# Ledger of designs, part 1: VHH binders against Uncharacterized protein AF_1994

All scores and structures are predictions.

Target 1, 207 residues: Uncharacterized protein AF_1994, of Archaeoglobus fulgidus (o28285)
Amino acid sequence: SVTVGHTTVYYTNVPDAKAEVLAGYLQEEFGFTSDTDILLSMSGNEYEVRIPSSYSSPSEVEESFKVYFALLASRVSEEVFFGSPVKLVLVTHQNDELFAVKNQYSFEKAGRVFVYFKGVDREQAFNLANYLESLVGENYDWDVIFEQSEGVYHVVPFVGINDASELTPEMENSYQSMATELEDVLGGDVVVHLVNFEGYEVAAFEG
Unless a header shows other numbers, all headers, positions and changes below count from the first letter of the chain; antibody chains are not in Kabat numbers.
F, E and O are the ipSAE of ESMFold2-Fast, ESMFold2 and OpenDDE, as the mean of both directions, binder to target and target to binder. V2 is 0.75 times the mean of E and O plus 0.25 times the DockQ between their complexes.
[cut] marks letters that were taken out.
Atom coordinates printed by the task and the answers are left out, and those that the model quotes come from them; centres of patches stay.

## First folded at step 1 (VHH)

Design k1 (framework vhh_8k46_1)
Fold by ESMFold2-Fast, scan of step 1:
Structure k1 (fold): chain B 207 residues (1-207), chain A 124 residues (1-124)
Amino acid sequence: as target 1 above (207 residues)
Amino acid sequence: AVQLQASGGGFVQPGGSLRLSCAASGFTFSSYAMGWFRQAPGKEREFVSAISWSGGSTYYADSVKGRFTISRDNSKNTVYLQMNSLRAEDTATYYCAARRYGSSYYSPSTYDYWGQGTQVTVSS
């Protein structure tokens, strides 16, 4: 096993260096202050990472945590395992599965703006991340999904409002301007979709 | 304007209890995770406890586990920290902070909004 801070990774059939990187990554991501045991294994070309929780049943896992966990799987794949397939499993203290996700996206970042992308090139994702970081600064945490469908770029920033009734005129004006500006940045038609932390769409703005 | 108003601090004897409150306004409270941090004189700000936006997940520093309980009331836009079995080492200014998902619960730099703090002094 390898330990970083309070995070200990138990592993077999995985290089020591990768287990150590994972231990450090999860220590920073979750900030464990109690000794936490992570199980890391490999089946075929897929890494499975089992992360314990205080939940006792699948129904207790919040929808917002499921969204977060799915995005985390893509970052772990990219930043720890060089884009290899990853399955993250949330487990009970008894190691029973509560929730599992596989990485769905590639990942790019600027500052703390994290762009999860699929079906677009990495340069476009990098340009999007830098554009968004220029709006919010290097220390602002922001998760954004970026895809292309039917010739249209879909930019999906996660926002802290639950539904359309909480959308202010300032937010409407800002995101409408963003959609228009992103058509120049990305070189095509853009729709900006505001999604809440549970993964539900609040509003959409066409460029 | 975003505001986090921390209150409930004061002077207590070792073994005593205090309940801190943090009242939030100016943002969608129910969509943010909340944390408590503390800072003793000459020390860096350290993590105490955090609670997810729904209240379904709670996190505690090893030094406070079993003694402190974090809770929230989304109908009142308020997060609470119940502090039991207080020790001299718990003396600090306590800050409440709000953050979004996808960030470490334990790092002060991941929190978007911060309150003014409330002083807790544990002394005989």
Scores: ipSAE 0.005, ipTM 0.244, lowest interface PAE 10.1, mean pLDDT 85

Design k10 (framework vhh_8k46_1)
Fold by ESMFold2-Fast, scan of step 1:
Structure k10 (fold): chain B 207 residues (1-207), chain A 121 residues (1-121)
Amino acid sequence: as target 1 above (207 residues)
Amino acid sequence: AVQLQASGGGFVQPGGSLRLSCAASGFTFDDYAMGWFRQAPGKEREFVSAISWSGGRTYYADSVKGRFTISRDNSKNTVYLQMNSLRAEDTATYYCAARKYYYGSRSYDYWGQGTQVTVSS
């Protein structure tokens, strides 16, 4: 096993160096203040990471955590395992499965702006991350999905409003301006979709 | 360094009111759900209330529904708990806590120092 902070990774069929990187990554990501045991294994070309939680049954896992966990799988794939397939499994303290996800996106970042992308160039994802970071600063945590369909770029920032009724005129003006400015940044038509932390779309703005 | 400073506790008679405040620093407050928990002597810590990042969703323990109201002011990095119709069983140390990417009564990432509330005739 290998320990970083309060995170201990127990591993089979995985190099020591990868287990150590995972331990440090999860220690930083979750900020564990109590000893936490992570199980890491590899089957074929897929890494399985089992992460314990205080949940006792699948029905208790909140939708916002499921969305977060799915995005985390893409970051772990990119930043720990160099793009290799990853399955994250949320488990009870007894190691019983509660929820599992596989990575769906490639990942790029600027500061704490995290861009999850597919079907677009990495350079476009990097440019998007830097543009968004320029608006909020290096210490603002922000998750954004970035995809392309039929020549239209879809930028999907996660926001804390639950539905369109919470949308202020200031937010409407800001995101409309963002959609327009991103057409220059990305070099094509852009639609910005605001999604809440449960993954539901609350508004959309065309550039 | 993460700091959560709870204040506003004190002595009050049954039926009275108190407003607790929790001032936050050292993290991106606007991205975190905030919660209030309490612990009476010899008892385990129990959930009281939580509020989402935007303030759009609130959650309450059954024992406090209709009596307590949670709110937040993101411009001041502060969460509040308005406590009305206080009862002797509300006597406890009240703690504020912060969590990211999920809402409700479950595991919190950061915990503050408590403020004591005593409800006694």
Scores: ipSAE 0.013, ipTM 0.245, lowest interface PAE 8.4, mean pLDDT 85

Design k11 (framework vhh_8k46_1)
Fold by ESMFold2-Fast, scan of step 1:
Structure k11 (fold): chain B 207 residues (1-207), chain A 122 residues (1-122)
Amino acid sequence: as target 1 above (207 residues)
Amino acid sequence: AVQLQASGGGFVQPGGSLRLSCAASGRTFSTYAMGWFRQAPGKEREFVSAISWSGDSTYYADSVKGRFTISRDNSKNTVYLQMNSLRAEDTATYYCAAGYYPYTRSTLYDYWGQGTQVTVSS
């Protein structure tokens, strides 16, 4: 096993160095203040990471945490395992499965602006991350999904409003302006989709 | 589930102090970690401080470390942010949030209070 802070990773069929990187990554990500045992294994073509929780049943897992956990799987894949397939499993203290996700996206960042991307160039994702970071600064946490479909770029920032009723005219003008500016940054048609932390779309803006 | 209400903001001169409170509805408060975030005029929301469910561990952004102190009283279902040596750059709407761990990322918090405005100006 390897330990970083309060995070101890127990592992099989995985190099020691990768287990240590995972321990440090999860210690920083979750900020564990109590000793936490992580189980890491590789089976077939994917890494499985089992993360304990104080939840007792699947129904206790909040929808926003499920969304976060799915995005985390993509970051763990990219930042810890060089883009290899990853399955994250949230477990009880008895190691019973509560919720599981697999990585779906590649990952790029600027500051704390995190871009999860699929079907676009890494350079485009990097340019998007830098553009967004230029608006918010290096210390703002922002998760953004970035995809392309039929020649249209879809930029999906997660926002702190719960539904469309909280959207102000000023917010609408700002995101409309962003959609227009991103067409120059990305070099094509853009739609910006605002999604709340539970994964529901609030609004959309065409450039 | 938990519902949060932030209060204690106001106008203060540089070098002054304010104490923010975040009152929670009640049943599960002691099982949550709590965080404070702020959003300055024309800026995006940023991490300020977080505290574990027990109060044993606290975390601070580098810009506020040594000036701000986070604490909680689980018997009163309240988390506090004591802000000392306030600077113009601390001007922002301050939000409290509840989550499973004392995260530094805003997207990881499940429940959010309404903001309380802090203005530091001479």
Scores: ipSAE 0.000, ipTM 0.222, lowest interface PAE 14.3, mean pLDDT 84

Design k2 (framework vhh_8k46_1)
Fold by ESMFold2-Fast, scan of step 1:
Structure k2 (fold): chain B 207 residues (1-207), chain A 124 residues (1-124)
Amino acid sequence: as target 1 above (207 residues)
Amino acid sequence: AVQLQASGGGFVQPGGSLRLSCAASGRTFSDYAMGWFRQAPGKEREFVSAISRSGGSTYYADSVKGRFTISRDNSKNTVYLQMNSLRAEDTATYYCAAKFGYSTSWYPDAYDYWGQGTQVTVSS
């Protein structure tokens, strides 16, 4: 096993160096102040990371945490395992599975703007991250999904409003302008989808 | 920026209950995960509980599990800590803290904004 702070990773079929990087990554991500045991294994080319929680049953895992956990899987894949397939499993204190998710995206960032992307070029994701960071500054936390489907770029920023009734005219004008500007940045048709923290779409804007 | 005001502390006997409140200023409260931390005289600040932005995910220190419940009301910009079966070792100043973004954390340095604290004293 390997320990960083209060995070101890128990591992099989994984290099020591990767287990140590994971321990440090999760210690920083979750900030454990109590001794926490992480189980890490590998089957073929997929890493499985089992992370304990205070939940007792699958029905207690909220939608916002599931969204967060899915995005975390993509960051762990890119930042710890060099883009290798990753499965994150949320478990009870008894190591019973509550929720599992596999990485779905590659990952790029500018400042604290995190772009999760698939089906697009990494260079386009770089350009999107830099564009968005230029709007909000290097210290603003922002998660954005970036995909392409049937010739249209879909940019999906997560926002702190629960539904469309909370949209102000200023927000509507800003995101409409963003959709238009992004057509030049990305070189194609763009739709900006605002999603809330639970992953539900609250509005969409076409460039 | 969000500003936090903690309240609801006081004197209580062992086995008693208190409900702490943390009122946040501003329209961005729903963008923040919230945490409760405590500090006893002569000791370092320690994690108590954390709650996600929507209120569905909650986390507790082992010392308070089964006794404390964290909750939030985004319509009132307030996070709560219901403290039951209080013990002498729960005596501390309790602080609420806000962390921007998806993830919660029980590491104090991860939190961006802090309230001034509210004192809880458990004594016979």
Scores: ipSAE 0.000, ipTM 0.170, lowest interface PAE 14.3, mean pLDDT 85

Design k3 (framework vhh_8k46_1)
Fold by ESMFold2-Fast, scan of step 1:
Parts: C-alpha cells; sequence; structure tokens
Structure k3 (fold): chain B 207 residues (1-207), chain A 122 residues (1-122)
C-alpha cells in the first residue's frame, strides 16, 4: 500500500507510482482528516477506485454529490490514469456499494474552471477554459461540460439556481453575452445551457 | 450523514474578539462552499459570511465586513470565523452551514450545524 496524508491506497495489478499519484490526488480532493482506505484494482484496461463515505445506504447519497462524483471520474481518468477508463465506486465503511460511475469526458482546466469535454478538440476545450477563467478569475470553482453536436457547440456551465424562476436579469444578460462571444472564440454556433447542481437544465441561450 | 459541529462562542465585552470553529464530516468538504449564519432571539436567521470550497473567494454581509474574517482548513475539514471589534448587535446564536458544491451563494445552504452562542455585553 501507499499513503499520502490520511489517504492509504491498497492496490493490485497497478504500478506503485500510479497508486501514489491517486493517494495524493484524493487527499487533496477530499481533504481527509481521518485515516481513509482506498481500494484500487484493474481489470482489463479499466481502473476501479473504491472510496469510502459516511453514507450508510444508497438513498442517502445526494443527487448533487452523484453529479459531482460522475465528473470526478473524468478528472481521475485524465489526471491520474492518462485517460484510461475509470470506474469510481462510493462505498460504506464496510465496503458495500452505494453508487458507481464511469468516466464519460476528457478534461481540461484553467485555474479552478474545470471543462469536461467530448466530441471537440482538446485545443478548443483549453481555449474555452481560459476564456471562462478570464471572466471569473483563477480562484473561482466552476464545472462546465463542453460538447459538439450537428455543427453546434454546447457549453454547459453548472449554476447555483434550482430552476428558471431564480434567473435574474443580470444572469440572463451575462449568459446571453457569453453565448454570443463564444461563437467567435469557438468558431461556430453556440448554445449555453445552464444546469443546476442536480444536473437539470434551467435555461438556454443561443449566440 | 452530514454532520457540522460549531464551537468557540462565549461572553465578551464590546470591542472584544472570538474565533468560531465548525468541524464538518460526511461530505467532500474541499469542494463545497461553507457559510456562517446567525440568529438573534425573535429575528430571522441572517447571512454572515461564506467561503468557496478552495478558500479562494470570501463573502461578507455589510454589517460584518472589515471586522470578521472567514477561513477554512481543508486538511482538518474545518471552517473558521474570526470575529473582531464585536458589538452588542453581534449577539446571536451562530450556525455553520454546508453550501453549494461549486461556488458561494447565500440562498443554497443546507445541513445547518449545531449553533454556538455569542453574547456581547458589558
Amino acid sequence: as target 1 above (207 residues)
Amino acid sequence: AVQLQASGGGFVQPGGSLRLSCAASGFTFSRYAMGWFRQAPGKEREFVSAISGSGGSTYYADSVKGRFTISRDNSKNTVYLQMNSLRAEDTATYYCAKGPYYSWSRTEYDYWGQGTQVTVSS
């Protein structure tokens, strides 16, 4: 096993160096203050990472955490395992499964703006991350999904409002301006979709 | 289950200082904003301060700006409120709360911690 801070990774069929990188990554991500055992294994080309939690049953896992955990799987895939397939499993302290997800996106970042992308060039994702970071600064935590479909770029920032009734005129003006400006930045038609922390769309803006 | 434990309250004279602590467990602490709220007897609970998950952004109610400082230690799963130049009107029960995953918001807090009483009087 390898230990970084309070995170100990127990592993089979995985190089020591990758287990150590995972230990450090999860120590920083979760900030564990109590000794925490992570189980890491590999089957074929897929890494499975089992992460314990204080939840005791699947019904206790908040929808917002499930959304977060799914995005985390893409970051772990890219930042720890060089883009290899990853399955993250949230478990009880008894190692019983609560929730499992597989990576779905590639990942780029600028500051604390995290861009999860699929079906677009990495350079475009990098440009999007830098553009968004220039608007909010390097210390603003922000998750954004970025995809292309049928010649249209879909930019999906996560926002703290629950539904459309909470949209302010300032938010509407800001995101409409973003959609328009992104058409120049990305070189095509853009739609900006606002999603809440539970993953549901609350508004959309066309450039 | 999410647990929040606030502590550090007490009795101080006007102009005094206190440091409140909130120990958190049961969620991904470093990725969630944390906030402090307060409630005086017979009044609504009001926003005091918030800090983003990374600690890079802090927010303050106008009534406490320049006097209170919010901070966090993600290695200890703890958020702090340093209260300086305390006034009688700061007397309240102080609560810590789990905020939104991505960023600060005064309206998106849940899982209120156990309160800690602050009394400022001569």
Scores: ipSAE 0.007, ipTM 0.270, lowest interface PAE 8.6, mean pLDDT 85

Design k4 (framework vhh_8k46_1)
Fold by ESMFold2-Fast, scan of step 1:
Structure k4 (fold): chain B 207 residues (1-207), chain A 120 residues (1-120)
Amino acid sequence: as target 1 above (207 residues)
Amino acid sequence: AVQLQASGGGFVQPGGSLRLSCAASGFTFSSYAMGWFRQAPGKEREFVSAISSSGGYTYYADSVKGRFTISRDNSKNTVYLQMNSLRAEDTATYYCARGRWYGSGTYDYWGQGTQVTVSS
């Protein structure tokens, strides 16, 4: 096993160095103040990371935490395991499964803007992250999904409004302008989809 | 409180058409993307089609492009799947689902299925 702060990783078929990086990463990410046991294993090229919680049943896991956990899987894949497949499993204190996700995206960042991308070039993701960071500054936390489907680039920023009734004319104008400008940045047709922290679409804007 | 009720399945001959409906309740329907999935006996559940919250954007699996059309009526809290030129390999139980963007094709609530059988 290996310990960093309050995080202890128990592992099988994984190099010591990777277990130690995971321990430090999760200690920083979750800020554990009580001793926490993480189980890490590998089969083929997929890493499974089991993370304990105070939840007792699947129904107690909040929708916003499920979204957060899915995005975390992509960051763990990229930042800890060099892009290798990762399955994150949220478990009870007894190691019973509550919720599981696999990484769906590669990951890039600029400042505190995190871009989760699939089916696009890494260079396009770099350009998107830098463009968005230029709008909000280096200290603004922002999660954004970036995909391509049927010749159209889909940019999916997470926003703090719950539904379309909370959209202001200023927000509509800003995201419409963003969609138009991103067609030049990315070199193709763009749609910007606003999603809330539960992962549901609020609005969409065409470039 | 989320409920998704699929209907409109049945028996149809190859080359025929069916229209599936999914009635939604318990959430603000106009704020969510909706999708259709299907599962044939002994096979994994597969993606068929999806539609954005506004209805402005649609997505289709390669196997159904040009034959199926997804649409929605936000005033009726209903999503539809128009299936044309049906083939024997379209035989499956069809499910509607409420959509999320945090994973590729990730959906959180699944409706009751409606059986589609293409034969004869």
Scores: ipSAE 0.016, ipTM 0.396, lowest interface PAE 7.2, mean pLDDT 87

Design k5 (framework vhh_8k46_1)
Fold by ESMFold2-Fast, scan of step 1:
Structure k5 (fold): chain B 207 residues (1-207), chain A 123 residues (1-123)
Amino acid sequence: as target 1 above (207 residues)
Amino acid sequence: AVQLQASGGGFVQPGGSLRLSCAASGRTFSSYAMGWFRQAPGKEREFVSAISWSGGSTYYADSVKGRFTISRDNSKNTVYLQMNSLRAEDTATYYCAAERYTFGSRYYEYDYWGQGTQVTVSS
């Protein structure tokens, strides 16, 4: 096993160096202050990472955490395992499965703007991340999904409002402007979808 | 990791108002439930107020209910505490906390960063 801070990774079929990188990554990500045992294995080029919790049943896992966990799987894939397939499993203290996700996206960033992308090239995602970072600065935490479907670019920023009634005219104008400007940045039709932290779409803006 | 910086404290007379701010940095996708705690000299730290990640639920200690209002702006990674009708007994250092479940425990653990912000209510 390897330990970084309060995170100990027990691993099979994985090099020591990768287990150590994972331990450090999860220690930083979750900030564990009590000893936490992570199980890591690899089979057929897919890494499985089992992360314990005190939940006792799947119904206790909040929807916002499931959204977060799915995005985390994409970051672990890219940042720890160099794009290899990853399955994250949330488990009980007894190692029973509560919730599992596989990485769905590739990942790019600029400052603290995190872009999760598929169906587009990495350069497009990098350009999007830099564009968004130029609007908010390097210290603003922002998660954005970026994908392409049938010739249209879909940019999906996560926002801290619950529904459309919380949209201000200033927010509407800003995101409409963003959709229009992104058509020049990305070179095609763009729709910006505002999604809350539970994964619910609250508004959409066409460029 | 989450780093939190509390600001906005100062000196006010009884009945006055202050607005505290807590700026968060670091990766917190769903955001944490955020809280305010305070500690007067020679006393234990006490809970003041908390707000869920969405802002849909707020919680207050009985001593501040009706006088203090907690709010957040997730787009700015900031939580606020509006303190009205301040009393001498509200004098304390106020700390911002990111309240999270540890995946080895259902109990919340709190991260405090910096020295807090001092609030003094005195004539």
Scores: ipSAE 0.005, ipTM 0.265, lowest interface PAE 11.6, mean pLDDT 82

Design k6 (framework vhh_8k46_1)
Fold by ESMFold2-Fast, scan of step 1:
Order: structure tokens, then C-alpha cells, then sequence
Structure k6 (fold): chain B 207 residues (1-207), chain A 118 residues (1-118)
């Protein structure tokens, strides 16, 4: 096994170096302050990472956490396993499966802006990440989904408001300006969709 | 374990100011939206203000908009609530909460009492 902080990774059929990188990554991601055992294995070309939780049954896992877990799978795939397929499994303290996801997105970043993308070029995702980083600077972590549908680019930042009634005029002006400027950055029509932490769209802005 | 410690409450006259702090530990702070809630005796807990993990998005209850300002320092794992122009109706125990990005689980800390009296 390998330990970083309070995170211990037990692994089979995986190089020691990758297990150590995973241990450090999850220690930073979750900030564990109690000893936590992670199980890591590989079958074919897919890595399986089993992460314990305080949940006792599948019905306790909220839908919003499942969205978070799916995005985490994409980051683990890109940042720990260099784009290899990854399955994350949320388990009980007894190692019983509660919920499992496979990575759905590729991942690109600039500073602390994280872009999860599908159906677009990596270069476009990189340009989006750099543009967004220029707005928020290196002090902010921000998660954004980036997809294309029927010639329109959809940029989906996650925001800490529950619904449209909580939008301020300043937020509306900021995201409208973003949609307009992104049409130059990406070279096409853009819609910016604000999504809350429950995964629901609260507003949309066309460039 | 997730720990949230709210502080900065106290007794203040109407029109006064207080700055509340919430020190967080046991999680990756920048991935969590942070919020302030309050509860007066005999009332349900009500939303006051929230800030996204990055700090780029803030929102406020109508009752405090223009008087309260939420901010965060991710290097110190701390969220703040600057309360100006305090009124008797702001009297409550103030709680900070952490909501993981994309999660409905709120982690709640112990509260800090704010009393505005004339």
C-alpha cells in the first residue's frame, strides 16, 4: 500500500507511482483528517477506484452528489491516469457498492478553472479555460461543462444560486458579457447556461 | 471530519456592524459553496447569504441585500459575513454551512449568537 496524509491506497495490477499519485490527489480533493482506505485495481484498460463514505445504502446518495462524482471521475481519469478509462465506486465502510460512475468527459484546465468537455476539440476547451481564467484569476476554482450541439457551443458553469430569482443584475450583466465574448473565443454561436449544485439550469445567456 | 466554527457574534446597538467568520477544516474548501443561515427563537432556519467555491457568484436574501456582504479567503479556509446597518430583526443565532459542489449535503457548524438591541 501507499499512504499520503490520511489516505492509504491498496492496489493490485497498478504501478506503484500511479497509486502514490492517486493517494495524494484524493488527500487534496477530500481533505481527509481520519485514516481512509482507498482500493485501486485495474482490469483491461480500466482503473477502478473504490472510495468509502458514511452512507449506509444506495438510497442515501443524493442525485447532486452523483453529478459531482461523475465529474470527479473525469478529473481522476485525466489527472491521475492520463486519460485512461476510470470507474469510481462509492462504497460503505464495509466496502459494499452504493453508486458507480465511469468518466464521461475529457478534462482541461487553466490555473484553477476546470473544463469538462465532450464533442468539442481539446484546443477549444483549452481556449475556453484560458479565457475564463483571465476573468477570475488564479485565486478561484471554477467547474464548467463544455459541449457542442447542432453548431452551438454550450458552456455550463456551476454556480451557487438555487434559481433565477437569486440572480443579481451584476451577475446577469457578467454572464451576458461572457456569452458575447466567448463567440469570438470559440468561433461560433454560444449559449452560457448557469447550473445550480443540484444540476438544474437557472438561467441561459445567448451571445 | 468536517469542522465549521462560526465566530464574531455579540451584542450591538441598532445601526451597528459585526463581522462573522467561519473557519473550515476537513475538506477541500475551494470546492464547497459556503452559506450563512440564521435562526431566531421559535422560527425556522432561514437563508441569509451564499458564495460559490470560487467566490465569483454571491447571492443574498432580500431582507439583508445592500446591508450584508459575504466574502471568502480560500487560502485561509474562511468565509466571512460583514453585517452593516444592523436591525433588531437581525437578532438570531447565525450558522455557517458548507455545500459540496454538485451535492445537496450541507455540513453545519455550531452557531454564533447576534443580538441587536435598543
Amino acid sequence: as target 1 above (207 residues)
Amino acid sequence: AVQLQASGGGFVQPGGSLRLSCAASGFTFSYYAMGWFRQAPGKEREFVSAISGSGSSTYYADSVKGRFTISRDNSKNTVYLQMNSLRAEDTATYYCAARPLYSRFDYWGQGTQVTVSS
Scores: ipSAE 0.000, ipTM 0.169, lowest interface PAE 11.9, mean pLDDT 82

Design k7 (framework vhh_8k46_1)
Fold by ESMFold2-Fast, scan of step 1:
Structure k7 (fold): chain B 207 residues (1-207), chain A 122 residues (1-122)
Amino acid sequence: as target 1 above (207 residues)
Amino acid sequence: AVQLQASGGGFVQPGGSLRLSCAASGFTFSNYAMGWFRQAPGKEREFVSAITWSGGSTYYADSVKGRFTISRDNSKNTVYLQMNSLRAEDTATYYCAAKWGSYYRTSDYDYWGQGTQVTVSS
């Protein structure tokens, strides 16, 4: 096993170096202050990472955490395992499965702007991340999904407003301007979808 | 507007107890992990404790384990910190903070409240 901070990774069929990188990554991501045991294995080309929780049943896992966990799987795939397939499993302290998810997206970042992308070029995702980071600065945490469908680019930033009633005219103007500017950045039609932390879409803006 | 109102601080002798409260408004409280941080004069802000969205997991700094207990009431949009066996070294301004996206992180919280002062002195 390998330990970084309070995170200890127990591993089978995985190089020591990869286990050490995972331990450091999860210590930084979760900020564990209590000793936490992570189980890491590999079968074929897929890594499985089992992360304990205090939940006792699947029904206790909040929808917002499931969204977060799915995005985390994509970051772990890219940043720890060089884009290899990853399955994250949330478990009880007895190692019983509560929720499992596989990486769905590739990942790019600028500062703390995290772009999760599929069906688009990595260069486009990189350009999007840098554009968004230029708006908020290097220390602002921001998750954004980036996809293409039917020739239209869909940019999906997660935002702190809970529903459309919290939109101000200034916010509407800012996101409308962003959608318009992103058409130049990405080279095509853009729709910006604002989603709340529950995963519900609250507004959309066409460029 | 997002607001985190911390209260319950005050003066207490070593070995005493205090309960801090943090009332939240302007966001969906049950979707956020909540944390307590403290800052003593001339020192950097340090992590004290955190609790997940549902209250299903709690985390503590080594210096407060076994003495402090974090809890939350999602129906009241409030997080609490029960502080027992207080020491002079616990003297600080205590801040509550809210974080989406990770329930184990000790930094990079999205929203921060005004502090409440705790002074432990004989």
Scores: ipSAE 0.000, ipTM 0.172, lowest interface PAE 13.7, mean pLDDT 84

Design k8 (framework vhh_8k46_1)
Fold by ESMFold2-Fast, scan of step 1:
Structure k8 (fold): chain B 207 residues (1-207), chain A 120 residues (1-120)
Amino acid sequence: as target 1 above (207 residues)
Amino acid sequence: AVQLQASGGGFVQPGGSLRLSCAASGLTFSSYAMGWFRQAPGKEREFVSAISRSGGDTYYADSVKGRFTISRDNSKNTVYLQMNSLRAEDTATYYCAAYRGYSFTSYNYWGQGTQVTVSS
């Protein structure tokens, strides 16, 4: 096993260096202050990472955590395993599966702005991350999905409102301006989709 | 279900101290930045303090700088607000909030408030 802070990774069929990087990554991501055991293995030619929780049944896992966990899988794939397939499994204290997700996106970042992308150039994702970071600063946590369909760029920032009734005129004006400016940044038609942390769209703005 | 339970409010004299706690359940606490807001009757809700996911960055409203300290304990899923040198103007209901977005004004989850009254 390998330990970084309070995170201990137990691993099978994985290089020691990878287990150590994972231990440090999860210690930083979750900030564990109590000893936490992570299980790491190769399963079906992909890395499987089992992360314990205080939940006792699948029905207790919030939709917002499932969304977060899916995005985390993409960051772990890119930052720990160099883009290799990753399956994250949320488990009980008894190591029973509660929720599992596989990486779906490549990943770029600027500060704490995390851009999860597919079907677009990495350079475009990097430019998007830097543009968004310039608006919010280096200390703000922001998850954004970025993809392309039929010649239109879809930028999907996760926002802290639960539904359209919480959308303020200030937010509407800001995101409409963002959609327009992103057409220059990305070089094409843009739609900005505001998505809540449960993964549901609350509003959309065309550039 | 996500729940943020604020506690620790009460009656205190000017110059006194209180420590507020906000216990979170039903979310991955260490993945959220946490903030404290307050609202006095007939006034707009105002920002008080925020702390980043890791606890490495803190922000304070000018009116509370040097008097209030925000901290978090990820092992207990709790954020704290240590309030020193309290003034009558600090009288308000205090709310905790959790967010993952870029805006400290666009919090994902809000707790039930805890009342703080500073009076002689």
Scores: ipSAE 0.000, ipTM 0.121, lowest interface PAE 13.3, mean pLDDT 84

Design k9 (framework vhh_8k46_1)
Fold by ESMFold2-Fast, scan of step 1:
Structure k9 (fold): chain B 207 residues (1-207), chain A 120 residues (1-120)
Amino acid sequence: as target 1 above (207 residues)
Amino acid sequence: AVQLQASGGGFVQPGGSLRLSCAASGFTFSSYWMGWFRQAPGKEREFVSAISSSGGSTYYADSVKGRFTISRDNSKNTVYLQMNSLRAEDTATYYCAKAYRYGSSPFDYWGQGTQVTVSS
């Protein structure tokens, strides 16, 4: 096993160096203050990371945490395992499965703006991250999904409004301007989709 | 040793206001998201609000949006919850904890709670 801070990783079929990087990554991500045991294994080309929680049953896992956990799987894949497939499993203290996700995206960042991307170039994702960071500053935490479909770029920022009734005219103007500016940044048609923290779309803006 | 001490709860009438405080020690407070969570008698625990490490991003549950405001003072290692327009349904024990993006914490340490009772 390897330990960083309060995070101890127990591992099989995984190089020692990868287990240590994972321990440090999760210690920083979750800030564990009590000794926490992470189980790490590899089967074929997929890493499985089991992370304990205080939840007792699947019904206690909030939808917003499930969304966050799915995005975290993509960051762990990219930043710890060099893009290798990763399955994250949230478990009880008894190691019973509560919720599991697999990585779906590659990852880029600028400051605290995190871009999860698929079907686009890494350079485009990096340019998007830098553009968004220039709008909000280096200390604004923001998750954004970035995909391309049928020749259109889809930029999907996660926002704190839960439905369309919470959109203000100022917010509408800002995101409409963003969609238009991003067509220049990305070099094609853009749609900006606002999704709430449960992953449901609340508004869309065409460039 | 990590300590999170919530305070400021009490008895209020519907429509009243309270300000909760959470004093943190034993970790690098300015490096972590912080959140408020609550649990009413006989109900599941629920997320209330979260604030990013810099204070630049805030998140709220639907049930409290527009009524509650989360803030923090990194120089004092303290996170606050301003609660306005309180309703009987806000009656719960309120906890502060380290939070993760979107504010939900599945992890053990919720700190000491403070009871809020909204009743006529």
Scores: ipSAE 0.060, ipTM 0.484, lowest interface PAE 4.6, mean pLDDT 87

